# VHH binders against Glutamate 5-kinase (proB): the designs that were tried, part 3

Target 1, 356 residues: Glutamate 5-kinase (proB), of Aquifex aeolicus (o67209)
Amino acid sequence: MRIVFKIGSNLLETDEGDIDLSFLSKLAEGIKKLHSFGDKVLIVSSGAVLSGAKKLGIKEKPKDLTLKQALASVGQSYLMHLYDTIFSNYGLKVGQVLLTKDVFSKEKEERFKNAKSTLEKLLELGVVPVINENDAVAVEELVFGDNDFLAVYVSFMVNADLLVIFSSAGGLKDDKDRIIPVVEDIEKVFKYVRGTGTSFGTGGMRSKLEATRLATTLNIPVIITSKEENILDLRNLKTKGTLFKPSKRKLRNALKVIATLEEPKGIIVVDRGAQEALKAGKSLLPAGVVSVQGNFKRGDVVSIQNEEGLIIGKGKVNFSSEEIEKIKGLKTSEVRKLLNTTKDEVIHRDNMVIFL

## First folded at step 6 (VHH)

Design n29 (from b7 with E53Q S104D; framework vhh_7d4b_2)
Fold by ESMFold2-Fast, scan of step 6:
Structure n29 (fold): chain B 356 residues (1-356), chain A 123 residues (1-123)
Amino acid sequence: as target 1 above (356 residues)
Amino acid sequence: QVQLVESGGGVVQPGRSLRLSCAASGFTFSNYAMGWYRQAPGKQRELVASISQSGGSTNYADSVKGRFTISRDNSKNTMYLQMNSLKPEDTAVYYCAKDRIEYDYGTWDFDYWGQGTQVTVSS
């Protein structure tokens, strides 16, 4: 099986503020055992800026973009040296792969294919790829905003069997601070992030859940767990943290491409009734549209958002933004008269992916 | 109370230059990425150029790359757009824009725009 491990900056730090060499050693030992079963492993690692700050003795979090990029450059070198040194103690070889957001674009499909081929070859050679954003040369418009999503995109690219996200929380906790062991329907648990309400309380948990939702929609199971986890148990989908089961609905590849590689050109906001209809596998009708944002033409891909501001899907539109603005809230008979058309669906179910 | 005030627009002949300025107040200017949008009659608003908090990183639309230069002076809370080799298709209202999030390291989402300044390239 193929397993992607996502390691955030916070997980690379001990409670004393040092880089957690013990965790990296534990991870390496576990990966060596996974390799003995024929499993393949990739790592998506944050921590370049943190590692650079530690090496240069800079205590304050950088506020200047140039300083952040400089720290990432110093830190990426240092971080990879740590991976290489620690993993070599267990007979493992690592390879650095630095990716930018543009690799995960349908418009630049050849870059996606080249990156995929490189990762496949590294895995064939028995190498553990260590993947990060190319922070040192990144421009803001092309930088990943969330490394949890980079882990999902990589998991999609290599057809991963499991994505493991390490978190200091150790899993998703309910209102009574108990780890939820299994999640079948991820939308029902977003309330636990919203209900706790503060960045100081949950921090990156919301981004982890949004990335997890995308992964499970792509039919990839996700485990969110602590660094106390038994790495070998993960191959059997057993965890001390939270297992998020993959969506029961198997997506065809065209919809997976819409979910991952298509950059949305606008947003359609839908009401609660439309949201429930979309979850039930129905097409989006004009009557369910509340508002339209952005400028797009027929055939473009747009995001579907609920009235609470949550992105719940993506799809290819049958009407332009101007046309949808005219027909929103209208019944089928009114739409056909106004646009002089036989079409009545804003987005057909076959051209739409809904995040569960 | 965020305020963005554009100036420097006008009417020019093709091939000429204009320099637009955006005076910012009501927020810590040096903490936010900034951008220039434009909107021509009958067309959608488009991002022309953007600049990071320090000015160390800039991005341009393909249509203006090599002709326009974005810059900022954090000591004066002012952003500039130097527009060289102007073409009739550059005719638009130009808007100064501020990123939504303070210290945003990633893709920028601009949420505040000024009133705009008209640039007309004709004759």
Scores: ipSAE 0.000, ipTM 0.107, lowest interface PAE 21.4, mean pLDDT 82

Design n30 (from b7 with N31D E53Y; framework vhh_7d4b_2)
Fold by ESMFold2-Fast, scan of step 6:
Structure n30 (fold): chain B 356 residues (1-356), chain A 123 residues (1-123)
Amino acid sequence: as target 1 above (356 residues)
Amino acid sequence: QVQLVESGGGVVQPGRSLRLSCAASGFTFSDYAMGWYRQAPGKQRELVASISYSGGSTNYADSVKGRFTISRDNSKNTMYLQMNSLKPEDTAVYYCAKDRIEYSYGTWDFDYWGQGTQVTVSS
């Protein structure tokens, strides 16, 4: 039983703007109890820039990238000192792991393997790894944003049984501000983060849902909850927040790699009829393709989007971007004649992941 | 290395139009929502328009609704802002910005900004 806890910067801060030592203490106490049941815990923690600003007495948000990187350097050290001090009060040992985005790349699979081995060894030693992006030296192309996706990638890497994302909202709320206790189909609840007249949203809930969708597609359940949560209840998938159930479709490892480690080389936009066929487990046919973006070759991985702009899947293409541009909208007999091929699917169902 | 390069700014009379372009490199452009921000002298930066990673969803500040149109061409790694019926109040440095989160419709937090292009609307 492996549990990954994701803690954002906002959750590390009190209403007064101080680091929330009480929350870290409650988390440590809960983790100690989880350890007593044989559970293993990892933490993905943001908060380096916040912690650095607090340590240096800087009240205004930094405007300069170099200042942000400097604050992250100071703050990561300070934040780890706080984790170490507070967790040691409960007999827990922590270890710092700083990751960059390129660790989660198929092209860098040896780095993925090495990071995985390090995390496995730390867990074997009874250590709680505290993982963050290496903000001090990261270029913008390697930034994980709110660390919600870093938490999913880590959960995949260690074969987590549960991902817990802490949120000031305390869970996903419906249009009447009520916490939705269980979500079985995540696509149907995205509407709750973009209300009437507002498209900008707040609190990063859109980011949390996008990350949650990826995790549930990887067969990992996700709980989004508040600091008031009873940590022990999470062991039984019980929560004061929202439980997102894992996808009913069990993915084999090759498809999980496509979903996580393969960076898409382009985008295929599909119509509503194709979207429904894909959800029903069918392959993507040229007739269902609306548009093609990017430059890719046969065998590359691409993103699949619906007409509303939502990514609904990823898959390996049987045709290049040029070929798909020629065959989109055509029936299978026309495709075979144009490309001198027996293949008629743009993406075969066995090489495709659909996000649910 | 992420790079955003704005172009198309200039001096123009009220009621005229300008089209801004933002050329992006160093990241998978089609995976990120993008936005246009502006900052006038002595004022805070404001988000004037944003566009989802696919181009299927757009959002506008009330001050520019009906006059500005944001668009993107993911095959060219380029974002545009068509500015019609320009007013003196639109005078600002306009910045191209990249969202922090992949596959989003646009968040409030953008992590990379271009150097900006000056737009001056004067008679």
Scores: ipSAE 0.000, ipTM 0.132, lowest interface PAE 17.7, mean pLDDT 81

Design n6 (from e2 with Y100F; framework vhh_7sr4_2)
Fold by ESMFold2-Fast, scan of step 6:
Structure n6 (fold): chain B 356 residues (1-356), chain A 119 residues (1-119)
Amino acid sequence: as target 1 above (356 residues)
Amino acid sequence: EVKLVESGGGLVQPGGSLRLSCAASGFTFSDYEMGWYRQTPGKQRDLVADIYSGGDTKYGDSVKGRFTISRDNTKNTVYLQMNSLKPEDTAVYYCAAETFVEWSGYDYWGQGTQVTVSS
């Protein structure tokens, strides 16, 4: 099986403010055991900025983007030295892979293929890839800032069997502050996210749940757990934290591409009736469209948003933004007359991904 | 360059309404959690309202039911609709944008807009 471990920067830090070398050792020991069962492991690690700040003795959080990029440069070198040194104690070899968001773009599919080939070759050589965002050259660091989405994209790229996200919270907690052991419907548990979710020490739980929703939509199970976890138990989907089961709806590869690699060109806002129909696996009809935002043409991918402002899906449109503005709210027969067309669906179910 | 520019503050009588706007530039607005905070006289800065990238909202106890936060991703703007205003709502209101770096809370703050509720 292939397992991707996502390590946030706050998890790499002890309560005393030092880098948690004992956690990295425990992780290495666990990975060594996983390798003995023929499992393959990748690590998506944040912590470059934190590691750089510690290396340079900087005690306050950087707010300047240029300073963050400089610290990431210093810290990435230091962080990889720690991974290499600690993992070598267990006979493990590591390899650095730095990615930017443009690797996960349909318009730059050769970059995706090249990155995938590199990761596959590293795994074939028995190497543990340690993947991070290339923070020093990222045009918009914020896209992958917490690396939760990078971990999902990497999991998709290598066809992972499990994504494990470490969190100081130890899992998703309910309103009584108890760990929820299993989540089958992730939309029902978003209500348990409180505050910003990026507080120092607890990590970005909102970001982790949004990334988890994408991963489970891609049919990848996710475990959110603490650094006290028994790494070997994870191969059997057993955890002290929270297991998020993959979606029961199996997604074909073309829809996974829409979910991950296609940048939406606009937004279609749907009413409650349309939202329920989409959740039930039906196509989007003009009658269910409330409004259209952005400029796009037939065949472009757009985001689907409900009236509360939640993004609930993505899909490839059969009509341009101008055409949808004219036909929104109309019945199929009226659409055919107005646009002189036999098409009656704004988005066909086969070209649509729903995150509900 | 990231910028958050608040507007819509001013003087209003108790029971009145104001709508605050925060125009954002220099980042991919739709990926950010946006919030409104206020600094009241003699108190620390408190959360008024949050709106997550997915559209879910959270409110401070003192404003729940009276204030509504919303966002327009097409205009890169977050709004705070304030109804049934009370003298204790008098404060400087700040717009904030949260980045997804795990070492940060709110990375970007506006300069603030004054709201005065006076009888």
Scores: ipSAE 0.000, ipTM 0.117, lowest interface PAE 19.9, mean pLDDT 81

Design n7 (from e2 with Y100W; framework vhh_7sr4_2)
Fold by ESMFold2-Fast, scan of step 6:
Order: structure tokens, then C-alpha cells, then sequence
Structure n7 (fold): chain B 356 residues (1-356), chain A 119 residues (1-119)
């Protein structure tokens, strides 16, 4: 099986503020055992900015983007040295891969194909890729934030069987501070979101749940757990933390592309009745549209948002933003007459992904 | 012209077996991931099984252990062996060639073959 491990900057740090060499050793030992079963592993690691700040003796969180980029450059070199040194003790070889968000764009398909080919070749050679955002050249509009979403995009790119996100919380906790062992419907547990950050990065359970929702929609199970986890148990979906089950609806590749690689060009806000219909696998009809934001053409991909402001899906539109503005709230017969068309749906169910 | 032709569907009793075949032409078969999808009226298509160019396989949870996907690159054919069939397996089954090599933004589909499992 293929497993992606996501390590946030706060998980690389001990309580004393040093890099957690014991955790990296435990991870390496576990990966070596996974390799003995024929499993393949990738790591998405944050921590470059933190590592750079420690190397240069900077104790306060950098507020300036240029300083953060400079620290990431210093820290990425140091961090990879630690991965290489520790993993070598277990006979593992690591390879650095630095990605920017534009690699995960349909418009830059050659970058996606090249990155995918590189990762596939590294796995074929028995190498553990250590992936991070290319912080030195990333612009604010193209950053992955805490790398939770980078881990999902990488999992999608390599067809991962499992995404493991390490968290200081050790899993998703309910309102009585108890770890929820299994989540089948992620939307029901967003109410338990409690954000936690670090001085050099963002962690936050909300970010982890939003990334997890995307991963489970892509049919990838997710485990959120602590660094005390038994790595080998993860191959059997056993965890001390929280297992998020993949969506029961298996997506074809075209829909996975819509979910991941298509940047939405606008937003369609739907009412409660339309939201329930979409969750039941039906198409979006004009009658269910409350409002339209942005400027987009027929065939563009847009985000679908509920009246509470939550993004619940993405889909390819049959009508432009101007056309939808004219037909929103109308019945199908009125739409056909107004737009002189036989199209019934704003978004057809076969061209739509709903986050489940 | 990319062409996928399914065969092997039909009516079967619960607990029975069927083998579906999909003959492919018009592309370099060995470079493509091949899959079987199914669709019931009023619902979106669901993945049943995928087989990747290297031979790795993925299955839907409802069919894992009962169905087996395989491919023959010399014959440009993908197969789905369906065992222990249940009434809930009744659907139109589609063969698909999924592309990540020639980035097209869409999947190639066959015309579908009906599988009916009597209640």
C-alpha cells in the first residue's frame, strides 16, 4: 500500500524547543518495517521556517514574508540533513522534492506530470520522498499554508491508500475532550473544531479537517494521530487517534481533477433544499441558486457554497455567471424559454463533486 | 478513435458469477489505468475496480473480496470477475480508460453492459 505521512512544524519540536530526533527515529524504524511488507511511503514535512529560525538564533515568529522565505531556505537545508542522517541509520534513502501550488493546476499539466513522474521514479528506486512547499519562491496566493492540503494533493498525485496527519492533539476530540475513534460523516464533526497554532506555523484542527474532507472525498482514508502512534498498526487502519473513513462514492478521475486541480472561477450559493438534493447525488437546478459571485463562462469550474458560508462542493457550470444571475430561482420551463436552451441544470451531477 | 467494447453482462441469480470483458483500441493500452464503474438509475457512476499500468489494483469497499480486476496488455483487454453476486450489484457496468499520461481532463468510456441480479 502507499502511505503519505504529514508532519507539521509543531510535531518536529520537543517541549524544550529542539527538533524531535526521537520521533524521526521512531518514524524511520516504522517505515523500514512498512517497506518489508512491500508498502511505499512519502513524507510531507513542514518545519523549514522553524528549523531556520533555530539555526539563526531567531526566537520570535517572523512576520515579514521575505524573512520567512529566507528562514525556510536555511531551515530546509538543515531539516533535510536531519532526515537523511536519521533515516540512513535504518538503511532508508530519502529524496527532497519541493513543490509550489501551481504544480497542482490543470493549466500547468506538464508540471503535474513531471512531479508525478519524479515521485513514481523515487518510489520505484526504494527512496522515501520528503516533500515540502518551495517556500523560498512561493507567493501568498500560491501557498499551501500548513501543508495539510499539500499532503492531500500529493496523496492524490500518487494514488495513496492512506494519509496520516500527525497532530499534537492526537486526534479529533469531542466536546468532552475525548478522542473520537472513527468518523464516517465528517460534516457532523466540524462542530468540534478547536484551533491550535505554533509560534512559527499554523496547525489548527480546522485546517486538518478541511484537508481531511477533501482526502475522503477523493476516496483516501485519513488518520489524525499523535507522534506516540504505532506506525505499523496504521497499515491496518488501526490508530490511537481518529480514523476518517473514505467516501462510499468512488470518484472517477475527471471528478478528482475538478476537486483538486481546477481553480474555481466563482461561487454559487445554494439554499438548504438544494444542499440536501446535492448531498443525495442530484444535479443543481436554477431554483436552488440563491446568489452568484465572480465572473465565469460556460464550462468553468465554480465553488458551491451553502447559506452559512461553508464550501460544500465544486462543479463545472452549464451557464455563465451572467446567465445564472438571470435564471436563479426560476423553474426549468422558465429557464428554457429565457435562455432558449434544453439544459435543465446549472451543474450536472456527473460534473460535480460534493464534499461528503 | 478510442474505443472500449464491453461484453459478458446478463441476468444471474443471487450468489452467481459473471465475467465482464472490455476490449480496447485506439490508444497505447499499457500506458493507461483501466477501470470498471457502475451506475444505477438516478445516481452518479461509482468506481468498482481500477487496475493500473503496473498491475496494482483498487476496489470499492462493497465488492472487495468478491470481484477481481485483471488486464492482458498483449490482448488490450481488461476483465472483471464477479463472484457471489447480490441484488445490490444490479447496474450498468462501464469500462473506462483513465488518463494521466495524455492529460485530457476526461475519461474514455465504453457504452456500458447491463448486469441484473434477481432478487
Amino acid sequence: as target 1 above (356 residues)
Amino acid sequence: EVKLVESGGGLVQPGGSLRLSCAASGFTFSDYEMGWYRQTPGKQRDLVADIYSGGDTKYGDSVKGRFTISRDNTKNTVYLQMNSLKPEDTAVYYCAAETWVEWSGYDYWGQGTQVTVSS
Scores: ipSAE 0.000, ipTM 0.307, lowest interface PAE 13.6, mean pLDDT 82

Design n8 (from e2 with V101L; framework vhh_7sr4_2)
Fold by ESMFold2-Fast, scan of step 6:
Structure n8 (fold): chain B 356 residues (1-356), chain A 119 residues (1-119)
Amino acid sequence: as target 1 above (356 residues)
Amino acid sequence: EVKLVESGGGLVQPGGSLRLSCAASGFTFSDYEMGWYRQTPGKQRDLVADIYSGGDTKYGDSVKGRFTISRDNTKNTVYLQMNSLKPEDTAVYYCAAETYLEWSGYDYWGQGTQVTVSS
């Protein structure tokens, strides 16, 4: 099987603030065993800025962007040296791959193809790719933020069988601070992050859940767990943390492209009845549209948002933003008469991805 | 012109075996992930098995251990070996060619071949 491990900066630090070499050794040992079963592994690792600060003896957190980029440059080299040295002790070879967000764009499909071909070749050679964003040249609009989404995009690119996200929380916790072992409907568990006001909320855990929702929509199961996990158990989808089951609907490639590589040109806000219909596999009808944001044309991809402000899907529209503004709230017979058309869906179910 | 030609379907008794074949032409076969899907009337298509360009495979839970997918890139053909067939395996089986390189829609499907497992 193909497994992607996502390691955040916080997971690379011990409680004393040193780089956690014991965790990297444990990971290498586990990967060596996975390789013995014919499994293939990729790592998406943060920690370049942290590693750079440690190498240069800088104790204060950098606030200057240029300093952060300089530390990332120093730290990426140091971090890869640590991966190489530790993994070599287990007979493993690593290879560095630095990506920017523009690799995951429909208009730059040749870059996506080239990155995919490189990763496939590294896996064929028995190499463990260690992937990070290209921090030294990254600009604000091209950063992946927390690398949770980078891990999903990489998992999509290589058709991963499992994405494992390491977290200090050890999994998703309920309102009684207990780890939820299995999640089948991810929408129902977003409430454990929203309105809590914790340090993991609004940022860390919300980011992980949003990335997890995208991965499960792409039919990739996700495990969020602690660094105390038994790596081999993950092969059987067994975990001390939380298993997020993949969507039961198998997506064709065009819908996966809509979900990942298409940047939405606007937003359509739907009511509760429409949201339930969409989750049941129905098309979006004008009667279910509450409002329209942005300017877009027929055939553009837009985000679908509920009245609470949560993005619940994406799809290609049959009507422009101006046309939808005229037909929102109307019944199909009224739409056909007003727009002189045989089409009555705002978005057809076959051109729509709904996050579960 | 793209073409997927399926063969090997038919009627078989429970516990029996069938081998499906799908011959592909009109595209660069080695660039495509090839899969087998099945559909029962009134239900959406379900993934049976998938084979990546590099040869790695993925199976639906209900068929794992019983079915084996394989490909021959020199013959542009994908196969599905079905063993220990059960009545619930009765469906129309579709060959599909899937790629991240296509941006306009789901690209290539065969016409489907009927598999009937009767007691």
Scores: ipSAE 0.000, ipTM 0.280, lowest interface PAE 14.5, mean pLDDT 82

Design n9 (from e2 with V101P; framework vhh_7sr4_2)
Fold by ESMFold2-Fast, scan of step 6:
Structure n9 (fold): chain B 356 residues (1-356), chain A 119 residues (1-119)
Amino acid sequence: as target 1 above (356 residues)
Amino acid sequence: EVKLVESGGGLVQPGGSLRLSCAASGFTFSDYEMGWYRQTPGKQRDLVADIYSGGDTKYGDSVKGRFTISRDNTKNTVYLQMNSLKPEDTAVYYCAAETYPEWSGYDYWGQGTQVTVSS
């Protein structure tokens, strides 16, 4: 089994602002036991900025991006020393891997393949990779929702069987502050989260749910749980927190690439009827298009958004943004004549991923 | 290297049938959209039929109800079954494959196979 553990900066911190060495020891002990079953583990860890601030005696949270990047540089070395020291006590070997956003881009697929090969080799050698964003050189990496999305991208890259996200909340809570034990349809539970976010938002539980939605769309189950979790129970998909079941639709690699490696060039807003049709597995027709945002060409990947502003999918368009603006609301027969084409769908179902 | 090899063309009388085949190699066939186009000398290529990676199909108005496109992912082959052939169907038929992820038209073409419908 391959498991990815995602640890946010707030989970590494004690009330005194120190690194939670007790939690890291518990995690190491659990991983050692998982290894005894032949399981492979990767860690996506934040905490470099926190570690750097502590090392330099800076008590105030950095607001300046340059200072944050400098602290991450200092703290990454310190943080890895802590991982290495604690994990060595349990006979575990760790290896540092720093990734930038461009590793997860279709345009730079060689970088994706190189990073994947490196992670595969580390796992083969019995090493636990400790992965973080490369804060010193890439400002875009700092917007990965405290590495929630980085954890999903890593899970996709290594074909993980489970993604575990640690949270101070201990799971997803309903309106009565009770942990929801199992979620099958993630769209129904977004109502329990306040605030607005994007796919790369930085907002707490909403960011975790958006990342979880991507992971379950990629057929990876997700558990959101507390530091008090029994690590071995996770192997059996048992948790004190929340289990998010993977999507029932098994995705082909081409659609997984659309979901992960393709950066959307624009947004198509659809009406309720189109949203229901898309969730039922139908193609997007011009009649269902409400508006178009951005400039894109035929063959570009775009985000699909509902009228409430929620991104519900991504797909490869058969028409440019200018063409869609001209044909939106038209009948399919009129589209074919107007654009001199046999294609009458804005996005075909075979080139579309819906986040369910 | 991507290769597309057409076969099955020939001479047939009006009302007859032919089945064209296109054998593909050098790419993950199941992930690609495949299509058939036809061309008469001095004219633009005309779309006959498309088949998407998931199996959905689209046809040109002139062949709708008479032609059927299909694919066999185990054999890396796309087929065009042509029924009720008319003299107007006489053309060179080309197999084409879409390059993922761009919808920029078809990047890979076969060399073509001649279909002649004559009394």
Scores: ipSAE 0.000, ipTM 0.216, lowest interface PAE 17.5, mean pLDDT 81

Design s11 (from e2c with S101G; framework vhh_7sr4_2)
Fold by ESMFold2-Fast, scan of step 6:
Structure s11 (fold): chain B 356 residues (1-356), chain A 119 residues (1-119)
Amino acid sequence: as target 1 above (356 residues)
Amino acid sequence: EVKLVESGGGLVQPGGSLRLSCAASGFTFSDYEMGWYRQTPGKQRDLVADITSGGDTKYGDSVKGRFTISRDNTKNTVYLQMNSLKPEDTAVYYCAAETYGRWEGYDYWGQGTQVTVSS
């Protein structure tokens, strides 16, 4: 099986503020065991900025992009040296891969294919890729907000069987501070993130759940757990933390591309009846459209939003924004006459991904 | 310098409406998750609503269906439309911007705006 491990900056740090070398050793030992069973592992690691700050004796968080890029440059070198040194003690070989967000764009499909081919070749060679954001050259608009989403995109790219996100929280906790062992419907548990209610209480959990929702929509199971986890148990989907089961809807690859690589060019707002129909797997009809935002053409991908402002899906439109404005709220027979067309769906179910 | 400035608070009768605004500066607004939190004296801040950079929204159970969060990335502003206000909604409302980059938990908060629902 292919397993992607996501390691955040906070997890790499000990209580004393040093890099957690013992955790990296435990991870390497576990990966060596996974390799003995024929499993393949990739690591998405944050920690470059943190590692650079430690190496240069800087104790305050950097405030500007240039300083962050400089620290990431110093720290990426240092962090990779630590991975290489520690993993070599267990007979493991690592390879550095630095990616920017534009690699995961349909407009730059050749870059996606090249990155995918590189990762596949590294795995064939028995190498553990250590992937991070290319902080030194990335512009702010192209930088991943956090590596939780990078880990999902990498998991999609390599067709991972499991994404493991390490967290200081050790899993998703309910309102009584108990770890929820299994989540079958992620929509039902977003309320537990609200229960923290503070900047210290969130600790990145909202981002982890949003990334997990995308991964499970892509049919990838996710485990959120602590660094005290037994790495070998993960191959059997056993965890001390929280297992998020993949969506019961099996998505074909074209829909996974819409969910990940297509940037929406507009928004279609739907009523409650349409939302329920979409959740049940039906197409979007003009009668269910409340409003249209943005300027887009037939065949463009748009976001689907409910009246509460929640993005509930994405899909490829059969009509332009101008055409949808004319037909919204109308019955199919009226649409066919007005636009002189045989088309009756704004978005066909086969070209639509629903997140709820 | 990151700065969040709330406005639109005040005194309103039960059943009334208010619209809160939060003007942001000093960061790339469109990349940040924005939220509204509220706090009554002696209590922790509770999430009222949040909106991701991608436009996904989440609401507290007590306000769902009554409040709507929205954002305007061209104006660097996040809004909270509050309808059917109840005395229990009385609190100081805070705007927040969150980032989960390499140093998780690096958050910014506004000064707060008072909302009082009373006859």
Scores: ipSAE 0.000, ipTM 0.142, lowest interface PAE 17.0, mean pLDDT 81

Design s12 (from e2c with G105A; framework vhh_7sr4_2)
Fold by ESMFold2-Fast, scan of step 6:
Structure s12 (fold): chain B 356 residues (1-356), chain A 119 residues (1-119)
Amino acid sequence: as target 1 above (356 residues)
Amino acid sequence: EVKLVESGGGLVQPGGSLRLSCAASGFTFSDYEMGWYRQTPGKQRDLVADITSGGDTKYGDSVKGRFTISRDNTKNTVYLQMNSLKPEDTAVYYCAAETYSRWEAYDYWGQGTQVTVSS
């Protein structure tokens, strides 16, 4: 099986502020055991800025992009040296792969293909790819942030069987601070925490949950767990943390492309009734549209957002932003007359991905 | 022009079998991943089975052990052998041709063929 491990900066740092070499050793030992069963492993690792700051003796996190990029340059080489040194103690070989977000765009198809081919070849050679964002040249629009989404995009690219996200929380917790062992419907858990609880909203956990939602929509199971996990148990989807089951509906490839590789050119905000209809597999009708943001044309991909500001889907529009502004709230018959068209759906269900 | 033409659908009793075929033309068949998807009214299309250009297969959980996907690159055809059919398998079945190297190929779909399992 193919497993992607996502390691955030906070997981690489001990409570004393040093890099957690013991965790990297435990991970290496576990990966060695997974390899003995024929499994393939990729690592998506943050920590370049942290590693650079430690190497240069800087105690405060950088506030400006240029300093962050400079620290990432120093830290990336240092971090890779640590991976290489520690993993070599277990007979493992690592390879650095630095990606920018534009690799995961439909416009840059050849870059996606080349990156995929490189990762496939590294796995074939028995190498563990250690993937990070190319912070030294990243621009505002191409920054992945905490790399949770980069881990999902990599998992999609290599057809991963499992994505494992390490978290200090050790999993998703309920109102009584107990780890929820299995989540079958991520939307129900997300809605509960967002509407009635406040355990999420720490930034890091929200990011992990949003990335998990995308991964399960792409039919990839996700485990969120702690450094105390038994790595070998993960191959059997057994965890001390939380297992998020993949969506029961298998997505066709074109919709996976919309979910991952299409950068949205605008936002359509929908009401509660429309949100429920979309969850039920129906198309988006003008009557369900509350507002339109951005400037886009017919055939462009847009984000679908609920009134609470949560992005719940993406899809290709049948109408431009200007046209949707004119027809929002109208009934189907009125739309057809106003726009001189037989199309009455803002987004057809076959061209739409819903993350609920 | 690219064409995918499904055949072999129909009405069958529970426990019966059907074999679907999809004849492809207008592209280099051997370079594409081929798949079967199904759709019931009001729902999105679900993956039933897919097969890579190299012959590796994947199946949806509800059909694993009952359905078999195969391909014949010399005939530019992909097949779906459906055994032990259940009423829950009733759907329109679509053939698809997909590849990550070409974005245009993601939209290659057949017209669909109806499979009804009833008695």
Scores: ipSAE 0.000, ipTM 0.223, lowest interface PAE 19.0, mean pLDDT 82

